# Designs tried in a protein design chat: miniprotein binders against Catabolic L-serine/threonine dehydratase (CHA1). Part 9

Target 1, 359 residues: Catabolic L-serine/threonine dehydratase (CHA1), of Saccharomyces cerevisiae (p25379)
Amino acid sequence: SIVYNKTPLLRQFFPGKASAQFFLKYECLQPSGSFKSRGIGNLIMKSAIRIQKDGKRSPQVFASSGGNAGFAAATACQRLSLPCTVVVPTATKKRMVDKIRNTGAQVIVSGAYWKEADTFLKTNVMNKIDSQVIEPIYVHPFDNPDIWEGHSSMIDEIVQDLKSQHISVNKVKGIVCSVGGGGLYNGIIQGLERYGLADRIPIVGVETNGCHVFNTSLKIGQPVQFKKITSIATSLGTAVISNQTFEYARKYNTRSVVIEDKDVIETCLKYTHQFNMVIEPACGAALHLGYNTKILENALGSKLAADDIVIIIACGGSSNTIKDLEEALDSMRKKDTPVIEVADNFIFPEKNIVNLKSA

## First folded at step 21 (miniprotein)

Design L3 (from H4 with R60K)
Fold by OpenDDE base, fold request of step 22:
Order: C-alpha cells, then sequence, then structure tokens
Structure L3 (fold): chain B 359 residues (1-359), chain A 87 residues (1-87)
C-alpha cells in the first residue's frame, strides 16, 4: 500500500507455561508507528479523491490529536505531499510535537486535552480558512467509516499470512485488541465480516481502569460518555466509543476486559526489556493477556489448548519512551489513584449523528 | 493560461494513460506492488508541479492517478477474497 505497510504476523513465546500459540500483528512497523496509518491514510486518500471531482479548491488536512492520530495524519500527508495542520493539547510532550512538525505539518498548541484542542481546531482554525481557496479534510481519530475500512486491511493480511503459513483459520480461537474510541475494533469486525469470520472468532477488547467506556457501555446496555478520564493510559483515554462499536459488540458478543494502569505499565516495561521494543499502554493492555492467559481464558469462557491460536494486535504507538513508562510506574506506586465511582462519572451522549459527510 | 504550463498538463495526461496501461499489465501478471509503485511515482512527479505552480489542474491529474491506485488495491483485495471463498 501507499500510505501503510503490510505488517508481519509472527509467533510470540511469552514466559511461562504455553497455554496457546500466540501470534502478534506488528502494527508498530507502520509509517506512523501505529495501526492508525491504515485508517487515517485511507480517509485522507479517499477524501482527496472526492475533492478532485470539484477541482476548484486546494485540499488541506486538519487533525486535533497530539498522539498517534495526529502523527498518522501528518505522516500520511508527508507521504502524499499534502498540506497538514495538527492542533495538539498543551500537555503534548515536546518529543511528539517535534515528531509531528518534522513531517512538514503545521503544529498549533491549544487546549488542555483532546476535546479542547478539537474545539479550537474547528472554531478557530478550520472556520477561519478561505473556503473559496481551501477545501478542508477533517481527520477524526477513530469515528469515521473510511478509518474503519482502512483498519480492516489488517484482517486481509492476517488471512493471507495464515494461508501462506499453512495454518487453518479454525485454530484461531480469539483476537485481542485494545479499545479506545473503537476504531481499531470496528476495522477488525469489518475485516472478519468480509471473510464470514465475525461470528466464529471472538474478540477480546481490552481497556484500562478509569477510561473503560466500552466495558461500562456494555454493562449499562447503551453507549456512555465519561465526564472525566482518570487513567494515565492517555492513548486509550477517549471519553466515548463510536456507536458502531457498541452495535458490533452486541451483535458478535465481544468480550471486555479491564486492566489496572499499574499492571499495564508493568507489562509495557516487561515487554520492552524482553524484546527491546518500547510499548505504549494501549499496546501493553492487549499484550497483558499474552502474559496472563487465565484472564484471556476467563474472557473467552473456555480453556485454550496448546495448538489453539490467539492473535494479539500489537497496535503500536509513538508517544512513549522507556523513561515515560518508568515515571508512570513510579507515580502509580506513590499515589493512590483516586477511584471515581463509575456511577457519577458518565452521561448519555446526545445521538449527534456526526454526519462527517457535511464537512 | 501559460502555453508552457498547458503543454506540461497535456504531457501528464498522456503519461497517465501510458502508465495506467503498463500498471494494468503488471497487475494482471501478479506484480501488484510494481504496478502501484509506477503509478505512485507518477503521482509524486505531478504533485511536485502542483507545489511549484499552485495550478489546480496538476492536482486534479494527480488525484486521478491516486484513484487508479485505490482501484488496483481494491481489485487486489477482491482476488484474496475470491481465493478464500473457493477454499
Amino acid sequence: as target 1 above (359 residues)
Amino acid sequence: SDPEVQKRIDEFRKRVEEVWKKAQELFDKGNTEEALEILFDLYLEIMKFWEETGDLRFLKIAFEVLERILKLEEEAREKVLEEWEKR
């Protein structure tokens, strides 16, 4: 592909007694260092093609994330020679600001968190462009069907790699992925539907405690929005999931696991030291189930055999260093994380059909 | 319109059809990555002229190449799906 790489599907041996054959999908090998190169790259390409029909205005790409989404947008624009502007929150690390800027993207620092940065992007950046000269392409971090379609290419590659390795798909007993806004998950479901596998291969969606919007939505029986994110795993720290995520989870009985921030950071450090690859908390949450097979078996409702296959999506990420993980762990050891009771920490989102077709 | 710019536009339109024909021949032989590469190289060449001139006609031609790239990627996916269904 032009905007993303085919990534390897490789067997991983976790320490301890092997309960299953684990395979990792290495999305850290994407141009942006995460799976977001697939979906965001696809969105930008398809949007550019749609703009071509009018031929009256110059495209400009806009994103509001200082994390993997903003860097994926900037990286795709660098590859496609398109102008890109990224609004990043004030809390965005200098390393990430510099990494986004080094793609040639314009970087604007505004807002305390993603929602404020996104509001600033829409109200103070995009609304001030000359609409006669510039046609804006807004890049949402996860809630767009072109993003889900782009992420679904991961399943096309998995099916091909299983075939080339002479592995029967019937041996695959689960796919493990992290859930933030649900964009990765939606892409996996759409890919599995394409091959008639969505009802056969259960997904285990993993979140961290304090941003477990997916788990809470499933328990309540409707989508919820968190008022406050308390998890340090900012890469999973979305206040909402897509409506499509909730619908798919109900349709296919997707499993939900919530892990403590401390346990995820310990897994990130353990994996980093064992494999010399720095792992973000979002990726660490999924990999945690490879180290803790009892949690996985409990989520699946069955024990795994030694010849069973579990695929873990190593979703990647570029935001964290080993020092950031060590500092996070030290912070968790020193501070009792204030447990906000879930009951007071959610609202029901207004059914704003974000008709992203009208921008 | 600058006659030199118009000449370059006409040259690129001709090259798009020539490169597309070659890309289809490569794709039919199973050389999908090479087919995508020659189209993308042409895209980048056209985009340089857009960056230099600001002329939207270059951008339009470049995005026509991009649409053809996406079409071949979709056809490649369909072949994988067809092979899966025959299993």
Scores: ipSAE 0.844, ipTM 0.946, lowest interface PAE 0.6, mean pLDDT 91
Fold by ESMFold2, fold request of step 22:
Structure L3 (fold): chain B 359 residues (1-359), chain A 87 residues (1-87)
Amino acid sequence: as target 1 above (359 residues)
Amino acid sequence: SDPEVQKRIDEFRKRVEEVWKKAQELFDKGNTEEALEILFDLYLEIMKFWEETGDLRFLKIAFEVLERILKLEEEAREKVLEEWEKR
């Protein structure tokens, strides 16, 4: 595609006694450094085409994420030569603000967290455009069917690569991916459905403690909304998952794993040391299961044979530096970190109220 | 209307059809990346005229090229699925 890359699927050897063969899908090689290029690029292309069929207005792109989603929107717009405005929360690291701005996108810093930045985008930026000449394209970070469709393209690539590597798909016993808002997961499911594989290849969804909305929603039996996000995995730090994510997980009996921040940071640093590839906690959470196959086997409910294959989606991301991770780890080792009980940290989403504000 | 702008629009519409025909030939031979590249180069050239003139007719032509790019990308993915289904 003109907005995303085909990425490699390569055998990864993890230290220790191997219980399966691990293959990584290297989404870090996307134009924006993460899988987000696939879905957000697809959304922008399709939206631009739809808008121009009327021929009366020009598109402008608007995003409210200071992380990988906002950077992917800006990157796609730079490539397509489209105007882009990104509103980011005040906590957004300067490095990310600079990366987004360097694409040529306008960056506005506003809001303490994502919802406030998103509200500012809608009420103070998008609502004030000249609607006679501009048609806005709103980029949600994960909850849009065009985003999921774009992400699903990685499954076309995986199928093609397994064939070219002479690997039978029946040897694939699982796909591991991290879960934030669920966009990546939804894309994987849709790709697998296209090939008749969604009921044959289980997915293990990985989160970090403190932003494990997917795990909690599955345990409760309905979608939940976290009050506080306390994990260092800011790319997974969304208070809700998409409804489609919950529905898919119930339909396909998707497995859920929650890893502690400390363990994920250690995995990120170990992987960087061993392979000279910087990864952020969202990616490290998935890779952790390659280093710790017993966790993976428990999630799958079965032992893995030496010739079984597990695919780990190395989702990429630009949200953390090595220094950020080292400082976070040092902070955790030097003093106690607070523990918040899950029962005190969630509510149920306001389904009826959301419709009124979206009208 | 400005006859000079209309002439450039007519020239681009003719070029779109010529480049599209070449792109389809490349695609049919398996040269998908090259097919997309020549379409994308044309898209960006037309976008420059849109940005310089503000004339929506250039934007419309550019997005018609973008739609053809998306069509070829979709056809490439459909070929992968077709090969899978034959197995």
Scores: ipSAE 0.836, ipTM 0.944, lowest interface PAE 0.8, mean pLDDT 89
Fold by ESMFold2, fold request of step 22:
Parts: sequence; C-alpha cells; structure tokens
Structure L3 (fold): chain B 359 residues (1-359), chain A 87 residues (1-87)
Amino acid sequence: as target 1 above (359 residues)
Amino acid sequence: SDPEVQKRIDEFRKRVEEVWKKAQELFDKGNTEEALEILFDLYLEIMKFWEETGDLRFLKIAFEVLERILKLEEEAREKVLEEWEKR
C-alpha cells in the first residue's frame, strides 16, 4: 500500500528448549513504526476519496492521541500531503511531540488525559473549522470499521507468506496479539473471517496488569470501563475496549493473558539484547509468550508440538527508548508496588456494580 | 475559468490515463509495487499544484488517482483470496 508496508513473517528462534515454531509479523517496520499505519492510513485514504465525490471541500485530518495512533495519522498525512492536527495530553513526552511535529503536522498540547485532549479537539479545534471549505476526517485511536479493515490486511499477507514458505495453515495453532482498545484484534478477526479461519485459529489476547480491560470484561461477562490506568504499557492503556472486540471474543472464545509490567519490561530489554530491536511494552507483552510457552499453552488449553506454528504480532511502537525502559525497570525494583483491587477500579454503563474479588 | 489553468487540468487528465494504462500493464505482470509507485508519483505532483493554486480541480484529479491506487491495492489482496479459495 501507499500508506503502509507489507511486512515480513519470519521464523523467530527463542532461546531454550524447542516447544513450537514461532513466527513474528514485523509491524515495527511500518512507516509509523507500528501496525497503526494500516488502519489509520486506510481510514484517511478512504475518507479522502469520499470527500472527492462531493468535490466542494478539502480534507483536514484530526487526531487526539499522543502515541502511536496520532503518529500514524501524522505519518500518513505527510505521505499523502494532507493537513493534520494532533491534540495530545500534557503528559505526552517531548520526544513524541517532536516526532509528530517533524511530519509537518500541527501539534496542540491540551488536556490531562486522552479524553480531555479528545474533547478539546472536538470542541475547540474541529467545531471551529470553516465547514464550507474543509471536510474533517476524525481519527479515533481504535474504534472505527475502516481502521479494523486496514489492520486486517496483515492476514492477507500472512496467508500469502505461509503459501510462499510452503507452510500449511493447519499447522498454525494460535495468533498472539496485544489488546488495548481492540483495533488490532478486530482487524485480525476480520482478516481470519475472510479466509474462513476465525473458527480454526485461536487468538491469545495479551494485556498488562493495570490496564487489563479486555480480561476483566471477559471475566465479568460484559464490557467494563476502568477508572484508573496503572500499567506502564501506555499503548495498551485505554479505559475501554470497543464493543466489537468484546463480541468477537465471545464469538470465537478468544483467550486472555495478563502479564506484570516488570516482567514485560524485562522481556523488552532481553529481546533488545538478543536481537537488537527496541520494542514497546505492548509489543513485549506479546513476545513474552514466545519466551514463556507454558503461559501460552495454558491459555490455549493444549500443549504445543514442536512442529506447531504460533504467530506473534510484533505490533511495534515508537513511544519509548531503551533508556525509558531501563529507568522504568530501575524505578520498579526500588518500590513496593501495592496491589490494587479491580473491584474498586471500574464501572458499568447501566450502573451495575459488582465485587471483583471472586470474578 | 483561467484558460492556462484549464489547459494544465486537461494535461493532467491525459497523463492520468497514460500512467493508468502503464500501471495496469505493470500490475498484470505482477509488478504491483512499481504500478503503485508511478501512480503515487503522479498523485504527489498533482497535489503540489493543488497546494500552490488552491484550485479544487487539482485536488479532485489527485483523489481520482488515489482511488485508482486503492482499487489496485484491493485487487492485489483479492487475488490472494482467490488463490486461497481455489485450493
């Protein structure tokens, strides 16, 4: 595609005993450094084409994420030569603000958290454009069907690559992906559905403790919203998942794994040492299952044979440096991390309150 | 309705058809990446004229090229699915 790359599917050998054949899908090679290029690029292209049919206004793109979604929007707009404005929360690191600005996008710093930045974007930026001249394209970070469609293109590539490598799809026993708001997961499901594989290849959705909205929603039996996000994995740190993510997970019996921040950061640093790639905690959470196949087998509910294949989506991300990870790990080793009860950390849309100690 | 701008518009529309034919030939040979590259180069050239003039007619032509790019990308993915289904 013009706005995203076909990425390789390559065998990854993890140290230790042979357990299964792991393949990585390298979304870190996308133009924005993450899978977000696929869905957000697709949304922007399709929206621009729809605006062309009107013929009376020019598009401008608006995003409210100070992370990979905002950077992907800015990157796609730089490529397509479209105006882009990104409103980011005040806590957004200067490095990310600079990266987004360096694409040519306008960056406005406002709001303490994503929701406040998003509100500012809608009420103080988008509602003040000259709507007779400009048609806005709003980029949600994950909850849009065009975004899911764009992400689903990685499954076309996986199918093609398995064929070119003479690998039967029947040997694929699982796909591991991290779950934040669920856009990546939705795209994987839609791609698998297109090939009649969604019933046959289970997905293991991985989160970190403190932002494990997907896991909690599945245990409760309905979508929840977290009050506080306490995980260092900021790319997974949304308070909600899309309703579509919950429905897909019920339909296909998707598995859920939650990993501690410290363990994920250690995996990120180990992977960098062994393979010379810097990854975010979100990506490291998925890779952790390659290093720890007992966790993976427990989630799948079966042992893996040596010739079974598991695909790990190396989702990428450009929000941290090695220094950031090392500092975070050092900080964690100095502190006693308190246990936070999940029962005190979420709400329901219909005001239903439950005690989560037994959930 | 500047005659000079209209001539440039007509020239771009002719070039779009010429580049499209070449892109389709490349695509049919399996050279999808090169097909997309020549279309995208033309898209960016037209977008530059849009940015310089503010004339929406250039933007319209550029997005027509973008639509053809998207169609080829979708056709490439559909070929993968068709090969899968024939198995």
Scores: ipSAE 0.843, ipTM 0.947, lowest interface PAE 0.8, mean pLDDT 89
Fold by OpenDDE base, fold request of step 22:
Structure L3 (fold): chain B 359 residues (1-359), chain A 87 residues (1-87)
Amino acid sequence: as target 1 above (359 residues)
Amino acid sequence: SDPEVQKRIDEFRKRVEEVWKKAQELFDKGNTEEALEILFDLYLEIMKFWEETGDLRFLKIAFEVLERILKLEEEAREKVLEEWEKR
């Protein structure tokens, strides 16, 4: 692929007695350091092709994330020689701002959090472009079908890698992934559907406590939006999941696990020390189930045999250093983070009636 | 329109068809990565002229190359699916 790399599927040996064979899909090896290169790259390419049909306007790519999504957009645009503007929240670390800027993207700092940055992007940046000269390509961090399609390529690669390694797919008893907005999850489901595997291979969606929107939505029986995100897993810190995520989770009986922030950070540090690879909290949440097979077996509702395979999506990320993880852990030890009761911390999202303008 | 720019556009249109034919031949031989590489190199070359001139005709040709890249990526995926179904 032009905008993303084929990533390896490799066996991982976790410490202790293995209850199953774990394989990791190493999405940290993507151009942007995360799986976001697949979906966001696909969205930008497909959008560019759509613009070609008119041939009257210059493309500009716009994103509103200071995390993996903004960096994926900027990285894809660097590869494709497309102009990119990223609005990042004021809380975005200087290292991430510089990393996005170093792709050649224009970086604008505005808004206290993602929603404010996104509002600023739409109202103050995109609305000021000359629409006769410029065709805007808006990059949502997760809620776009082209993003999900791009992420589904991960399953094409997994199927090929299992075949090349002479591994029967019937041995795969689950896929573990982190859930933020649900874009990764949706891509995995669509990929599994392509191979007739979506009913056969359960997904275990992992979230952190304080941003567990997916888990809460499943418990309530409808999509919810969190008013505040309290989790340190800021990359999972979407206040909402996609509607498609909820629909797929109901259709395929997807499992949900919520892990404490402290346990996730401890897992990130443990993995970093054991395997010399820095792991983001979102990736650490998924990897936590490799260290804690009882949690995985409980989520699956069955014990794993030694020859059973579980695939963990190591989703990657570029926002955290070892020092950031250590500082996060130290902060958790010092601060009783006020547990916001879930009951007071959610609303029902307004149904975005996507007015499909009838062509 | 600058006659020299028009000449360059016509040259690129011809090269797109030549490189596409070569990319298909490589793809059919199982060399997907090389097929994608030669198309992408042509894309980048055309995009450089777009950046330098602002002429949207270069951009249009570049995006036609990009569409052909996506087509080969889709065909590569279809081959994986076909091989899966034969198991």
Scores: ipSAE 0.843, ipTM 0.946, lowest interface PAE 0.6, mean pLDDT 91

Design L3 (from H4 with R60K)
Fold by OpenDDE base, fold request of step 22:
Structure L3 (fold): chain B 359 residues (1-359), chain A 87 residues (1-87)
Amino acid sequence: as target 1 above (359 residues)
Amino acid sequence: SDPEVQKRIDEFRKRVEEVWKKAQELFDKGNTEEALEILFDLYLEIMKFWEETGDLRFLKIAFEVLERILKLEEEAREKVLEEWEKR
């Protein structure tokens, strides 16, 4: 593909007694360093084509994330020679700001968190464009069908790689992925549906405690929105999941695991030291199940055999250094993280807010 | 319109069809990546003229090339699916 890379599916040997064969999908090898190159790249390309059909206007791409989404948008625009503007929260690390800017994207720093940055993007940036000259392409970080379709290409590659390696799909007993907004998960489901595998291969969605909107939504039996995100895994720190994520999770009986921030950061550091690849907490959450197979088996409801295969989506990410992970771990040791009771920390999303974001 | 710009537009329209034909031939031989590469190179070349001139006609042609790229990517996925269904 022109906006994303085919990534390898490789066997990973985790330390300890092997309970299954783990295969990793290395999405860190994407142009933006994460899986978001697939979906966001697809969205931008499809949007550009739509503009071509209707358009007397030049495209400009707009994103509101200082994380993997903003960097994926900027990277895709660099590859496609498209103008890009990214609004990043004030909390965005200078390293990430510089990384986004170095793609040639315009970077604006505004808002304390993603929602404020997104509001600023819409009200102060996009509303000020000359709509006669510029056609805006808004890039949501996860909640767009073109994003999910783009992410589904990961399954096309997995199916092909399993075939090429002479691996029976019947040996695949699960796919592990992190869940933030659910965009990756939705793409995996759609890809599995294409091959008639969605009922056959269970997904284990992994979140961090304090960002576990998916887990909470499943327990309550309806989508919820968190009032506050308390997890340090800010890349998973979406206050909401897509409606499609909840629907798919019910349809396919998707499993949900919540891991403590500390355990995720320890896994990130462990993996980094063992494999010389720095990983983000979102990726570490998924990889944690490779180190802790009992958690995986409990989520699946069955023990794994030695010849069973579990695929872990190593979703990648570009935001963290080793030092950032060490500082995060040290901070967790020193601060009693206030346990916000989940009961007090969620609301039901208003139906009208979902429709305004899809328009 | 600048006659020289129109000439370049006409040249790119011809090149799009030539490169598309070559890309299809490569794709049919199983050289999908090479097919995508030659189309993408043409896309980038056209986009450079858009950046330099601001003329939306270049952008239109570039996005027609991009549509053809997406078509080949879709056909490549369909081939993977067909091979899977025959299994």
Scores: ipSAE 0.846, ipTM 0.946, lowest interface PAE 0.6, mean pLDDT 91
Fold by ESMFold2, fold request of step 22:
Structure L3 (fold): chain B 359 residues (1-359), chain A 87 residues (1-87)
Amino acid sequence: as target 1 above (359 residues)
Amino acid sequence: SDPEVQKRIDEFRKRVEEVWKKAQELFDKGNTEEALEILFDLYLEIMKFWEETGDLRFLKIAFEVLERILKLEEEAREKVLEEWEKR
């Protein structure tokens, strides 16, 4: 594609006893450094075509994420020569603000957290465009069918690569992916459905404690909204999952694993030491199951044979440095953080709230 | 409208058809990446004229090229599915 790369599917050896064969899908090699290029690039390209086909207006792209989604939108627009404006929260690291600006996108810093930045984008930026000349393309970070469609293209690539490597898909016993808002997961499901594999290849969705909305929603039996996000994995840090994510997970009995921030950061640093690649905690959460196959086997409900294949989506991300990871780990060693009980940290997103006590 | 702008529009429409024919030949031979590259180069060239003139007719032609790019990308993925279904 012109807005995303076909990425390698390569055998990854993890230290320890021989177990399943792990293959990584290297989404870190996308133009924006993450899988977000696939879905957000697809959304922008298809939306631009629809707008021009149906009207006399030019498209402009608007995003409210200071992380991988905003950077993917800016990167796609740089390639397509489309105007792009990204509103980012005040907590967004200067390094990421600079990376987004370096694409040529306009960056506005506003709002204490994502919801406030998103409100500012819609109310103070998009509301003020000349709607007779410009048609806006709003980029949601994860909750859009064109985004899921774009992400699903990785399954076409996986099927093609397994065939070219003479690997039977029957040997694939699981796909591991991290879950934030669920866009990546939705894309994987849709790709598997296209090939009749969604009922045959289980997915293990991985989250970090403190932003484990997917896990909590499955346990409760309905989608929840977290009141506070306390995980260091900011790329997974959304208060909700898409409704589609919940429905797919129930339909296909998707497995859920929650890992502690400390363990994920240690895995990120271990991977960097062993393979000279810097990864974000969201990616490290998925890779953690390659280092800790008992967790994976427990989630799958079965032992893995030596010739079984598990695919880990190395989702990427470009928001942190090795120093950021080391500082985060050091901070956790020096201070205890308060524990917020999950029962006190969620509401239901239909604006129906329950009386929950704070931790 | 300006006759010189209309002449340039007509020239781009002819070039779109010429590049499309070449892209189709490359695609049929399995050279999908090269087919997409020549279409995308043309897309960017037309977008430059849109940016310089503000004339929506250039933008329309550019997005028609973008739509052909998407069509080839979709056809490439459909070939993967077709091979899957034959097995």
Scores: ipSAE 0.844, ipTM 0.948, lowest interface PAE 0.7, mean pLDDT 89

